# VHH binders against o13800, part 18

Target 1, 230 residues: o13800
Amino acid sequence: MNQVTQFSGNSANLMLYWILKSYYSRFDRIMWIDTLGTFNPAALPLPCLEKTMLVRSFDAQGLKDAVDELESNLKSSEDQAYALCIDSFSNPIGLLMAQGNISFAHAFMMTLGRKCRILTRKFRLAVYLSTSLVYIKQLHLSKPALGNSWPFCLDHSYILEDQQHNKCLVHCNQSRKDLLGCSQLFLLLKGSFTHEYLTIDFYNGTPVSVSSKLHVSPSLYHSSTLNSPS
Below, E stands for the ipSAE of ESMFold2; O stands for the ipSAE of OpenDDE; V2 stands for 0.75 times the mean of E and O plus 0.25 times the DockQ between their complexes.

## First folded at step 7 (VHH; framework vhh_sonelokimab_d1)

Design z2 (at its last look DockQ between E and O 0.58; V2 from the best seeds 0.57)
Fold by OpenDDE, look of step 7:
Structure z2 (fold): chain B 230 residues (1-230), chain A 123 residues (1-123)
Amino acid sequence: as target 1 above (230 residues)
Amino acid sequence: DVQLVESGGGLVQPGGSLRLSCAASGRTFSSYAVGWFRQAPGKEREFIGAITSSGSTEYYALSEYGRFTISRDNSKNTLYLQMNSLRPEDTAVYYCAARYGSRAIWYEDYDYWGQGTLVTVSS
């Protein structure tokens, strides 16, 4: 059975900010869905903010509505490149789980994940999904929220896909450990829009390496090591 | 048809706070996404924030994020705009708008508009 792992606190999402700081020029519009109330405009340059729409979503339905709104925008502006940042994807889901709606939460994850993927296939859209961290007091370690749920609810190809990868190139067994340390789900723009060599350390919120492929280090999948957030 | 009536505007000093209200007529307030706009003299009307019918999602202009908060009470058929740390640049007529449907939008494509309430921020 999947564990409810929602952290009560949250830190600045350095990873998403880094991504936008690095790539905001490639987007015509940016939608930031803040589910935690922690969005910090000061963390982004003004030119980025000028093309950013901020959404506050308080629950799963809110998140869904926001994504639906994005879809409407995409349909009305098909030639524009969009970025969607969801900070965090896990928070609304965690709320559902906390309410005892585990099955619904899982279904929601699957549906929303698929929705995002479909949109990235249909439109010029990149989607960046962050996951909150859960602090394990006894071990002084943090892990991704909802870690046990991810392998069952999202296709790993969603989170590791780029223009040079396909599902067949991603080696995951849908184990509970497979997505450990993978805090960001990357659904890139359809076609030619790609990130260059990027691996982000979920725990530290910083780039780990520059790789030709968007992938998680094998150590994150196969090691039992957890990191403490900085 | 829905009628919207803004209230709460007035004169406030820089750094002050003000809470605007928008009262909606009818019985179907909960079926409308609602939002706030403002128009300063000689400027175009600009979006401030909007909230979905259920209140589960809010949309904001980033320029005002953190200072302005939108909320709604469906039981009272009322939309609110809490404005903090007001600046002279915030001087404008503030408008309430409603759009039928669950979702809110940043655009001015709303079905109903209030007459507006004037907010003046001055020393």
Scores: ipSAE 0.556, ipTM 0.811, lowest interface PAE 0.5, mean pLDDT 76
Fold by ESMFold2, look of step 7:
Structure z2 (fold): chain B 230 residues (1-230), chain A 123 residues (1-123)
Amino acid sequence: as target 1 above (230 residues)
Amino acid sequence: DVQLVESGGGLVQPGGSLRLSCAASGRTFSSYAVGWFRQAPGKEREFIGAITSSGSTEYYALSEYGRFTISRDNSKNTLYLQMNSLRPEDTAVYYCAARYGSRAIWYEDYDYWGQGTLVTVSS
């Protein structure tokens, strides 16, 4: 709660659904920004849907406008707990970068990310967002999109590796705070040197904790499973 | 600076569909964000959905998502609400509303309102 958390990978939106399915009772209001047109209401219980505002936007300005409107509502209701889910954050930013003015797109991205982080500090707001992975052939691994400066806007970053049968292995990529013992966010890792992995069965929506250490995942070598930044 | 008139309401059986229209009169319809609200008998008015002036961003209250779709056609000065899989609890007066500027909102602070169209869902 009160943090900015990123999930990266083809199944990142399923992690967002899992978080809301598991924790919607902790929030009075939820905003879901769908930049891909893929939102699935069947993934959430009706009580969760009833407190959720869906925003469908396919450009970066619409993403910014939705965050600005959320800020206005936070200011008028400072005693309420909010969740903001963005699926995906990287898609509209990637479009701006592809239009050739990478400096403008980068500045837009950093301004918006900084705003989200400031809002989580000022209000009872949790931000969960999804981004694409980029395959780095020279390193034989996939990294979250949006470049080296973007992680400055995040408290936590997780990489999702797809498994068979609607399961996903969750790798901690970055954590700025120790969440040891948090029953509501137990998927976050302890310590900065050691990785712990979770296998999440999205069919049932319940994570199955698997404490294993992996340096290189076999799925990271399949270029056909790597998505562009957006 | 804009007048709104809803149409397309009526009686429909459960599971049926309706398409509501909101015709805007006056210049600069494309300068307005627009939305749909409804009020059931004995209930407070509730937000259904809204769309920005450009049409690039849509907002929905998710209790109705997947059944209702908002759209606009600025060349025809018209806002639409497509309603599918209707249930008796969808019986209400449906209102369109407009707000000057690009920003859509999900609460009742709109500048202009139509007079409403009744939708009745019963067997």
Scores: ipSAE 0.577, ipTM 0.820, lowest interface PAE 1.3, mean pLDDT 77
ESMFold2 (binder alone), look of step 7: mean pLDDT 79; pTM 0.814

Design z3 (at its last look DockQ between E and O 0.51; V2 from the best seeds 0.00; counts 0 for: pae E 2.4 > 2)
Fold by OpenDDE, look of step 7:
Structure z3 (fold): chain B 230 residues (1-230), chain A 121 residues (1-121)
Amino acid sequence: as target 1 above (230 residues)
Amino acid sequence: DVQLVESGGGLVQPGGSLRLSCAASGRTFSSYAVGWFRQAPGKEREFIGAITSSGSTEYYALSEYGRFTISRDNSKNTLYLQMNSLRPEDTAVYYCAAGRTAVFYEDYDYWGQGTLVTVSS
């Protein structure tokens, strides 16, 4: 709980880009919330960008506002398939923690995470959350930012809670070297459709396997079909 | 009612920079999301970017991302648009708008008269 760790200077999340490149055709609209200032439109095809709204959120309130805006959009266009990318989810929270607002940060994590999850259940929405990486020198390993805060703040629908010691598996075809310094996809929320080619060990940062489904908690699989675009 | 007045437009060379300002009247500026739009001759008005009332969230058209930056100062009731690396295709009348939400054109209730930006060598 006292592990207030956040990596600064993260590069763009290559996993999120990969996901959008692969699946953007399934979405009518895409919202990319950039909390890191590292969004790279050149990394996405033009047809993807044409349906993408870029949101810069600088703090927790901003992130909340952005998600609220998304909710409004979803309510007004229930027939449309949406993708939400938050890169990173951890950054605004880390800022809160750094300011000494740990309890609020935890509450915020839970509240916003829950809201996103609810939205995935109610609407045709896929939510992709990334987290920054923190390098642990003594172990020569990288782990998701915020450390042990995740299991205590998130419910069973979150990957980080389901995996011990941040060893959750995410599908990815990139090596650890390629992902060094990047925000990592750490969560595909319950209700979001699954992906076929994303599997990473957070400790090793390397692809584990290529599967027909993203490795997430079992609870996330049950509702994934609900929001599968096309 | 909120009145919006744009300023800062003018002639600039390609590659140049320009900073637009939008001054809002009244005391409710901080309650509104505010945004920038532009309309080139013979084209539709297009969204550039917006910022929420709190200033914590900014929305951008991806086509202009990286070149244009939106900011606001609620203490001065002013919205800014920093434009860098300007191109001839950026030539347009730039409009400031205020609304309850930041994303949709139709949600903006108040509009300025616009300021002309001409990018030409």
Scores: ipSAE 0.137, ipTM 0.568, lowest interface PAE 1.8, mean pLDDT 76
Fold by ESMFold2, look of step 7:
Structure z3 (fold): chain B 230 residues (1-230), chain A 121 residues (1-121)
Amino acid sequence: as target 1 above (230 residues)
Amino acid sequence: DVQLVESGGGLVQPGGSLRLSCAASGRTFSSYAVGWFRQAPGKEREFIGAITSSGSTEYYALSEYGRFTISRDNSKNTLYLQMNSLRPEDTAVYYCAAGRTAVFYEDYDYWGQGTLVTVSS
């Protein structure tokens, strides 16, 4: 809450759905900005959908206009808790950068990111957004898109690492709190994320307490033979 | 300083479809964001969705997503609402509205008089 959180990777949208499924009861209103045309309402429970405004936005100016609309709503309802989800933030910014005026695109992006950060401090607002990863061949690694200045707009950043056997590791690579280096393992089941144990409180931006982490799956042993005295 | 007139309301059977129109007059329609609302008797006015002046951004209340589609034709100064899979609980007076920006919480400057939609067997 009151934080800007980024998820980067191909499965980042699944993380946004998981966030809302887990925490929608803590918010009075939700805005979902869909810049890819891929929003799936079946991924969310009906009580969550009933408090959600869907925004379909197809370019960088549309993204800014949606955030300005949110600001107007926040000012008129200052006692309500809001969530803003943006899937994806990087797509419309990347298109703007591709038009060739990188300096303008960078300024646009940073102004919008600072606006989101300011809104989370001024109002009861949580911002969750997705970005793509870019592969850096010379370093043999992937990093979040949008360059070196963008992270200054974020409170937390997570990289999603898809793994074998329908697993996804969510790794914190930046935190303004005590999350740097923390990870959460998700399982992909029927198109959505699930978990055995929660290790990160994504609402508060904190590690989960040890007592909450001790919930393990039972190990089953089958025996077809049982001796009995007779 | 813009006038809005809704049309296309009427009686329709459950599961049916209806297309509402909103004709605008006065200053150029293309400078306004426009939206649709509805109100059943004795209930609060409910936001359905909105579209920006350029048509590049659409807003929807998600309880209606997939059944209702908003569009505009600036050359004809007209806003449309396509409603599919209608149910009796969709019975209401439907209003179009216009403002300088889309506002989620009904802060629009200009309103039409409404058109009644009744969904019954």
Scores: ipSAE 0.385, ipTM 0.726, lowest interface PAE 2.4, mean pLDDT 83
ESMFold2 (binder alone), look of step 7: mean pLDDT 78; pTM 0.800

Design z4 (at its last look DockQ between E and O 0.52; V2 from the best seeds 0.00; counts 0 for: pae E 2.2 > 2)
Fold by ESMFold2, look of step 7:
Structure z4 (fold): chain B 230 residues (1-230), chain A 123 residues (1-123)
Amino acid sequence: as target 1 above (230 residues)
Amino acid sequence: DVQLVESGGGLVQPGGSLRLSCAASGRTFSSYAVGWFRQAPGKEREFIGAITSSGYTEYYALSEYGRFTISRDNSKNTLYLQMNSLRPEDTAVYYCAARYGSRAIFYEDYDYWGQGTLVTVSS
């Protein structure tokens, strides 16, 4: 809540659906901005859909217009909790950059990102957005799109690593809290993410505290620090 | 300054489909955001969806997404609502509305309204 969170990778939209499936009862209103035309209402429970406004927008200006509309709603209903999901944030920005006006596209992106961050501080708003990955051949790794300045607009950033046997590792590569290097393992079942054990509270942006008389290991690894499980 | 006239309402069996039209007359239809609302007996008027003046940004109340689709044709000055898989709960008076500029979500912000067209879903 009150934070801007990014998910980067091919399965990032599944993470956005999981967020809403897990937390929709904590929000009074939800806005979903679909910039790809791929939104799937069957992925969400009916009570979630009933409080959700879908925005279909296929260019950068439409994305800005939707955020401006959200701001107007927030100002008129200061006591309501909102979620904003953007799938995908990187697509309309990337198209704008491809037109050859890279400086304008970069300024547009940063202005919009700053707006989202300001709104999360001023109102009861959580922002979750998806971006693509860019492969860097010299480093043999993938990095979130949108360049080196974009992360300054984010409170948390996660990279999704699809793995064999229908697994996806969600790794925190940036956090303004205690999440840097934390990971969450998801299982892909029937086109949806599920988990055996939650290690990250994605609503509060904190590690999950677990109390028990008996310790049970949730996984064999933690990507920021690899120690033997015990 | 914009006049709006809905058409295409009527009696439909459950599971049926219906396409509503909203014909706009007057100046500058292409400068308006336009939307659909409905009001069932004993209920408040509720938002269904809207589309910006450019036609590139569409807003939907998600409970009806997948069954209802909004479109506009600026060359014909017409807004459409395609309604599929109709249920008795969809029985209502359906209204077309227009607003100058980019805001399109709340009905208190719409300046021009049609008189409505009745849709009845019953067997």
Scores: ipSAE 0.431, ipTM 0.760, lowest interface PAE 2.2, mean pLDDT 83
Fold by OpenDDE, look of step 7:
Structure z4 (fold): chain B 230 residues (1-230), chain A 123 residues (1-123)
Amino acid sequence: as target 1 above (230 residues)
Amino acid sequence: DVQLVESGGGLVQPGGSLRLSCAASGRTFSSYAVGWFRQAPGKEREFIGAITSSGYTEYYALSEYGRFTISRDNSKNTLYLQMNSLRPEDTAVYYCAARYGSRAIFYEDYDYWGQGTLVTVSS
């Protein structure tokens, strides 16, 4: 668990910004949870920003509190469509791991992941989770944070779902080595929102192509698991 | 009951900085979410930001994000608002607010309010 430190130089999450730029009109409210302090309002159009609440969460408890607050809001406004962006989901968890609280970190990850899914099923909510990068000194490269924790702690069925709760695929037009950029997890609204089929350049955080379905490529996890586990 | 007293307001030039403080009475400050609001003349009170009781979560209105920073010191029962790059449109009475509970509440649904401190940004 030596490589859980956030890589210095983690860039803005272009994928999250792209998603919001593309779909912000579908949401009545947007919550952006910034765990890295890297949120860039300039990356989003004004109409999007006007419906966005920025939350800064500094640790796992903060993240949990923020999500709980969102849940409260959802309960009070069930008719409204929400988007939740967590940038990054991995950072607070990585911090826990770095502190030696590995079991708690895993439990937290599982619990929060499940909660997010439940909320997307219960409410008009889309959830987008990003992962930070971890620098590997020996290889002089960065990999998605949390590594093997993803398959272990999150049900793959949670990653990307269409309106029918079918897992969709995000095509990664990249080799294993190219997947060492930012990675994204997506939970879609139950029967409310549809995303197009998305090809993602994880290295650059840029969509390559968009079609009718969104899903996360299993190759993302495979690539992460080849590196040092978190 | 909690009493809140804002301080630090005054006249500042555009581009300047100002730090506001909100002192809370009592011994249970750490049990309250606290936030900052402002009200300009002829305008409605608007949310600036809030911080949970633990201080691990902050909420911001995006309109002020990057310029304004909220922090709290539970040992001093004090909430702070650091304001940088101030603009004439930032002229307003600034209020601190508190609500019992671990989580901050969005918008204006707070239980306790200060009397406010005036911030004037002018050349």
Scores: ipSAE 0.339, ipTM 0.726, lowest interface PAE 0.9, mean pLDDT 75
ESMFold2 (binder alone), look of step 7: mean pLDDT 78; pTM 0.811

Design z5 (at its last look DockQ between E and O 0.50; V2 from the best seeds 0.62)
Fold by OpenDDE, look of step 7:
Structure z5 (fold): chain B 230 residues (1-230), chain A 123 residues (1-123)
Amino acid sequence: as target 1 above (230 residues)
Amino acid sequence: DVQLVESGGGLVQPGGSLRLSCAASGRTFSSYAVGWFRQAPGKEREFIGAITSRGSTEYYALSEYGRFTISRDNSKNTLYLQMNSLRPEDTAVYYCAARYGSRAIFYEDYDYWGQGTLVTVSS
């Protein structure tokens, strides 16, 4: 397994905030799982916040518990539309990796991904999974955390499934400069709510276009480095 | 049965900080998710925060997020609520609650409740 490093300076998830600002009206409830301690309520409008449950998860088990809690809520309110934001999905996984629990980390990643997918299929649920970035000094480039673990741990069919444009580049309406240190990979699992005008370039962090197509760029999975949570 | 006893309440000036404690009886504190609630005069009880039995997950009301932090020490059978930047509107009786199980919830469906401790924020 490759070295796990954390991109320093990663603070606010502007991309997730943008998504919620744009689409919070579509949801009855929002669960924000903050694994980084960087959630900023000021970045969201009050009507959005009123729908939002904030969860802090400090490790992989915590993340699992939070998702299980979401499931419980979904079961109790099946008619309600939910959004799940995990910021970041990679942090607790990276923590496991940093601790030397690579196999467990991978297993956890797979299990959690599957769980989220199942929930999106069963309930009115949109899931947004973000990942932290890792700075590559030699390239002066930040790339998504967990690197090559993605193809092994998550079925690409889970990721931002679009009948027409699976695994294509998604572009954010925020520039790279705007997202400097804050860019993250988003995973929209199959069954999640569709967005008519949401595309994000998670790698470049630059807006190219806004469309109904939401998918992950394959280039995001070709990094040799992994991110470690801080 | 679990008994919960809150402490640490009192008078504090606006902008001040206060740390509440909730001492739980028994030997099974680590088997309970625990949470904090408050009730101001003439208002409904409201959720503040909760923490799972293992302490790996915390739940918060967004209205108080950033100012209030919940934590627990299972070795001491104690739940804490750190309150910073207190405001007059934070004046309320603060209650500790416990629910059997690993997960905490946002709702008032807890098994055990303390008697509460009064926090008054006033200049």
Scores: ipSAE 0.634, ipTM 0.844, lowest interface PAE 0.5, mean pLDDT 76
Fold by ESMFold2, look of step 7:
Structure z5 (fold): chain B 230 residues (1-230), chain A 123 residues (1-123)
Amino acid sequence: as target 1 above (230 residues)
Amino acid sequence: DVQLVESGGGLVQPGGSLRLSCAASGRTFSSYAVGWFRQAPGKEREFIGAITSRGSTEYYALSEYGRFTISRDNSKNTLYLQMNSLRPEDTAVYYCAARYGSRAIFYEDYDYWGQGTLVTVSS
């Protein structure tokens, strides 16, 4: 909450669905910006959909306009908690860069990213966004797109590593807090991420504490004397 | 300063489809963001969706679970709502609305309204 979180990789959208599936009850309103035309409402519970505004836009200006409208909502509803999901952030920025003026596209990107970060500080807002990975040939590794300045707009960044046997490892490569180097393993089941154990609290941006992992319901018991005075 | 007239409403069986139209006259339609709303008897007016003046960005409230699609044709000064897999709960008066400029999200910011067209979904 009150943070900007990035997920990078081919399965990043599944992480956004998992976030909302897990935490939608903590938000009063949700905005999903779909820049790829791939939003799947069947991936989310009906109560989540009922508080969600879908924005479909394929250009950078449409992305900016949607964030400006969110800002207006936040100002008029200061007590409400909001989630903003952007799938993907990198696509419309990449298209803008392809139009020729890289300096303008970079400034546009940084202005928008800083706006999102400022909004998370001023209001009850969580921002989750997806970006693509770029392969660096001379290093034989992939890293998040958008260059070296973009991370300054982020509180947390995760790289998704798709693995064999329907697994995906979500690895934190940047954290404003103490998540650097932490990982979460997901299993892909019927097109959705699931997990056996939660190791990262993606809502608060913290590792799952030992006490939280050991929390259990009140002990199970039964007794014929439960209601007897004695 | 724009006049809006809805059409295409009527009686449809559950599971059917219906396409609503909203014809605009007066000032240039392409300068307006436009949207669809509905109001069932005894209920509050509900936002369905909107589309920017440029037509490049669409907004949808997902209470209808992806069954409705909004579009516009600026050469005909017309806004459309395609409604599929209709259910009795979709019975309502459907209104189109317009706002000068590009913003389209909040129904209380719309300045011009049509008279409405009734859609009844019943067997």
Scores: ipSAE 0.683, ipTM 0.848, lowest interface PAE 0.9, mean pLDDT 84
ESMFold2 (binder alone), look of step 7: mean pLDDT 79; pTM 0.821

Design z6 (at its last look DockQ between E and O 0.47; V2 from the best seeds 0.55)
Fold by ESMFold2, look of step 7:
Structure z6 (fold): chain B 230 residues (1-230), chain A 123 residues (1-123)
Amino acid sequence: as target 1 above (230 residues)
Amino acid sequence: DVQLVESGGGLVQPGGSLRLSCAASGFTFSSYAVGWFRQAPGKEREFIGAIRSSGSTEYYALSEYGRFTISRDNSKNTLYLQMNSLRPEDTAVYYCAARYGSRAIFYEDYDYWGQGTLVTVSS
């Protein structure tokens, strides 16, 4: 809550659906900005859909207009909790950059990102957004799109790594709290994420308490050091 | 003299489809955001969806679970609502509305309203 959180990777939209499935009862209103035309209402519970405004916009200006409309709604309803989901943030920005004026596209992106961050501080708003990964050949790694300045607009950033056997590891590569290096394993079952154990509280942006992961060994409990069940 | 006239309402079977039209006159259609609302008996007016004046951004309330599609045709000065998989709870009077410029999510943002067209979904 009151944070801007990024998920980067091919499965990032599944993470956004998981966030809403897990936390929709904590929000009074939800805005979903679909910049890809891929929103799937079957992925969400009916009570969640009933409080969701879908915005379909395929360019950067439409994305900005939707955020401006959200701001107006927030000002008139300061007592209510809101979630904003953007799937994807990187696509319309990338199209704007491809038009050739990269300085303008960068300024547009940063202005919009700073606005989202300011709104999460002024209002009861959580922002969850998806971005693509880009492969950096010289480094043999993938990193979130949108360049080196974009992370200044984020409170938390997670990279999604698809793994064998229908698993996805969600790894925190940036946090304004104590989440850097933390990870959450999801299982991909019938097109949606589920988990065996929750290790990250994605609503509060905090690690989950170790006491919820108990391993059974009497000799381990007589130690002053708590042992991990992993 | 601004006028919005809805048409295409009527009786339809559950599971059926309807396309509502809203003919606009007396203003430059392409300069206005336009939207659809509905009001069922005994209920408050409900936002369905809207399209910005540019036509590039669409807004939907998902109370109908994504079954409705809004569109506009500037050559005909007409706003459309395609309704699919209709259910008895979709029975309502459907209104089109127009607002100069920009904000389209809430019905309090709209300057002009049509008189409505009745849609009845009967099992």
Scores: ipSAE 0.609, ipTM 0.820, lowest interface PAE 1.1, mean pLDDT 85
Fold by OpenDDE, look of step 7:
Structure z6 (fold): chain B 230 residues (1-230), chain A 123 residues (1-123)
Amino acid sequence: as target 1 above (230 residues)
Amino acid sequence: DVQLVESGGGLVQPGGSLRLSCAASGFTFSSYAVGWFRQAPGKEREFIGAIRSSGSTEYYALSEYGRFTISRDNSKNTLYLQMNSLRPEDTAVYYCAARYGSRAIFYEDYDYWGQGTLVTVSS
């Protein structure tokens, strides 16, 4: 099992904030699930905050409960466009793993991922999942939290997709130094609202280029090599 | 009989802190989501925060996020609201409420309500 401990010194999720700042007008409601206690309302404009529900989830059950409640809200307001931000998706799962509940953690991850996927297909819902990075001292590198659990627990066919639902790959530098100020990756599930030409640097939390892609490289879960962002 | 009794309100100076409590009785507290609301004079009742039955999930109005923290102790059938950095605009009657089940985000249709406790923030 790969590293499950969150990268120490995580900063505000600049990527999610950027996305909401850019696209909050497209949504009638926004649910922000904060699993780290790091949500910063000052990072978002007031009109965005006015339509944002903040949920604190402290563990896997909490995360599940929050998503279940979102589902209930969606069912009661099917005509409304929703955005779901989970910051981070990895934290509750990592906690389970750290407690030795590996099998349950995997099952939970699979179930929750599937739940999000289903909701994006059924409702007007965009889902943005962030994942923390883990620092590996021996290698002086950071890797996505949960490591190799991703390929086993989530179907890549509904994550890391562009506007055409094609899988995308982005290379990134995995040094701790480069992660200063932004230590999160994020996933876009298939079915999420499309963003025109959006590419975000995971380490800088800023747009990299004008592209139809919103993605992270799955290779980060398996490689200890550094590479340049595309 | 179902009862929710708020306490801890009073006069506090700007920048001060208060901790409100809500003692619940007459129902299975641990099975309910519980939340805090407030109503200032001449204003509508507004949501502050809520917590699910398990305590693993909390909901907050973003306007008060960071200053207010909600917590619960199921063993004591008590809901708490820690309020820090209080401002004059925080002056209101604060209400605790309980809702059966897990839902807590849409806040106005809670099943039970307390009588409220007055918080006055003034120099």
Scores: ipSAE 0.555, ipTM 0.817, lowest interface PAE 0.6, mean pLDDT 76
ESMFold2 (binder alone), look of step 7: mean pLDDT 80; pTM 0.826

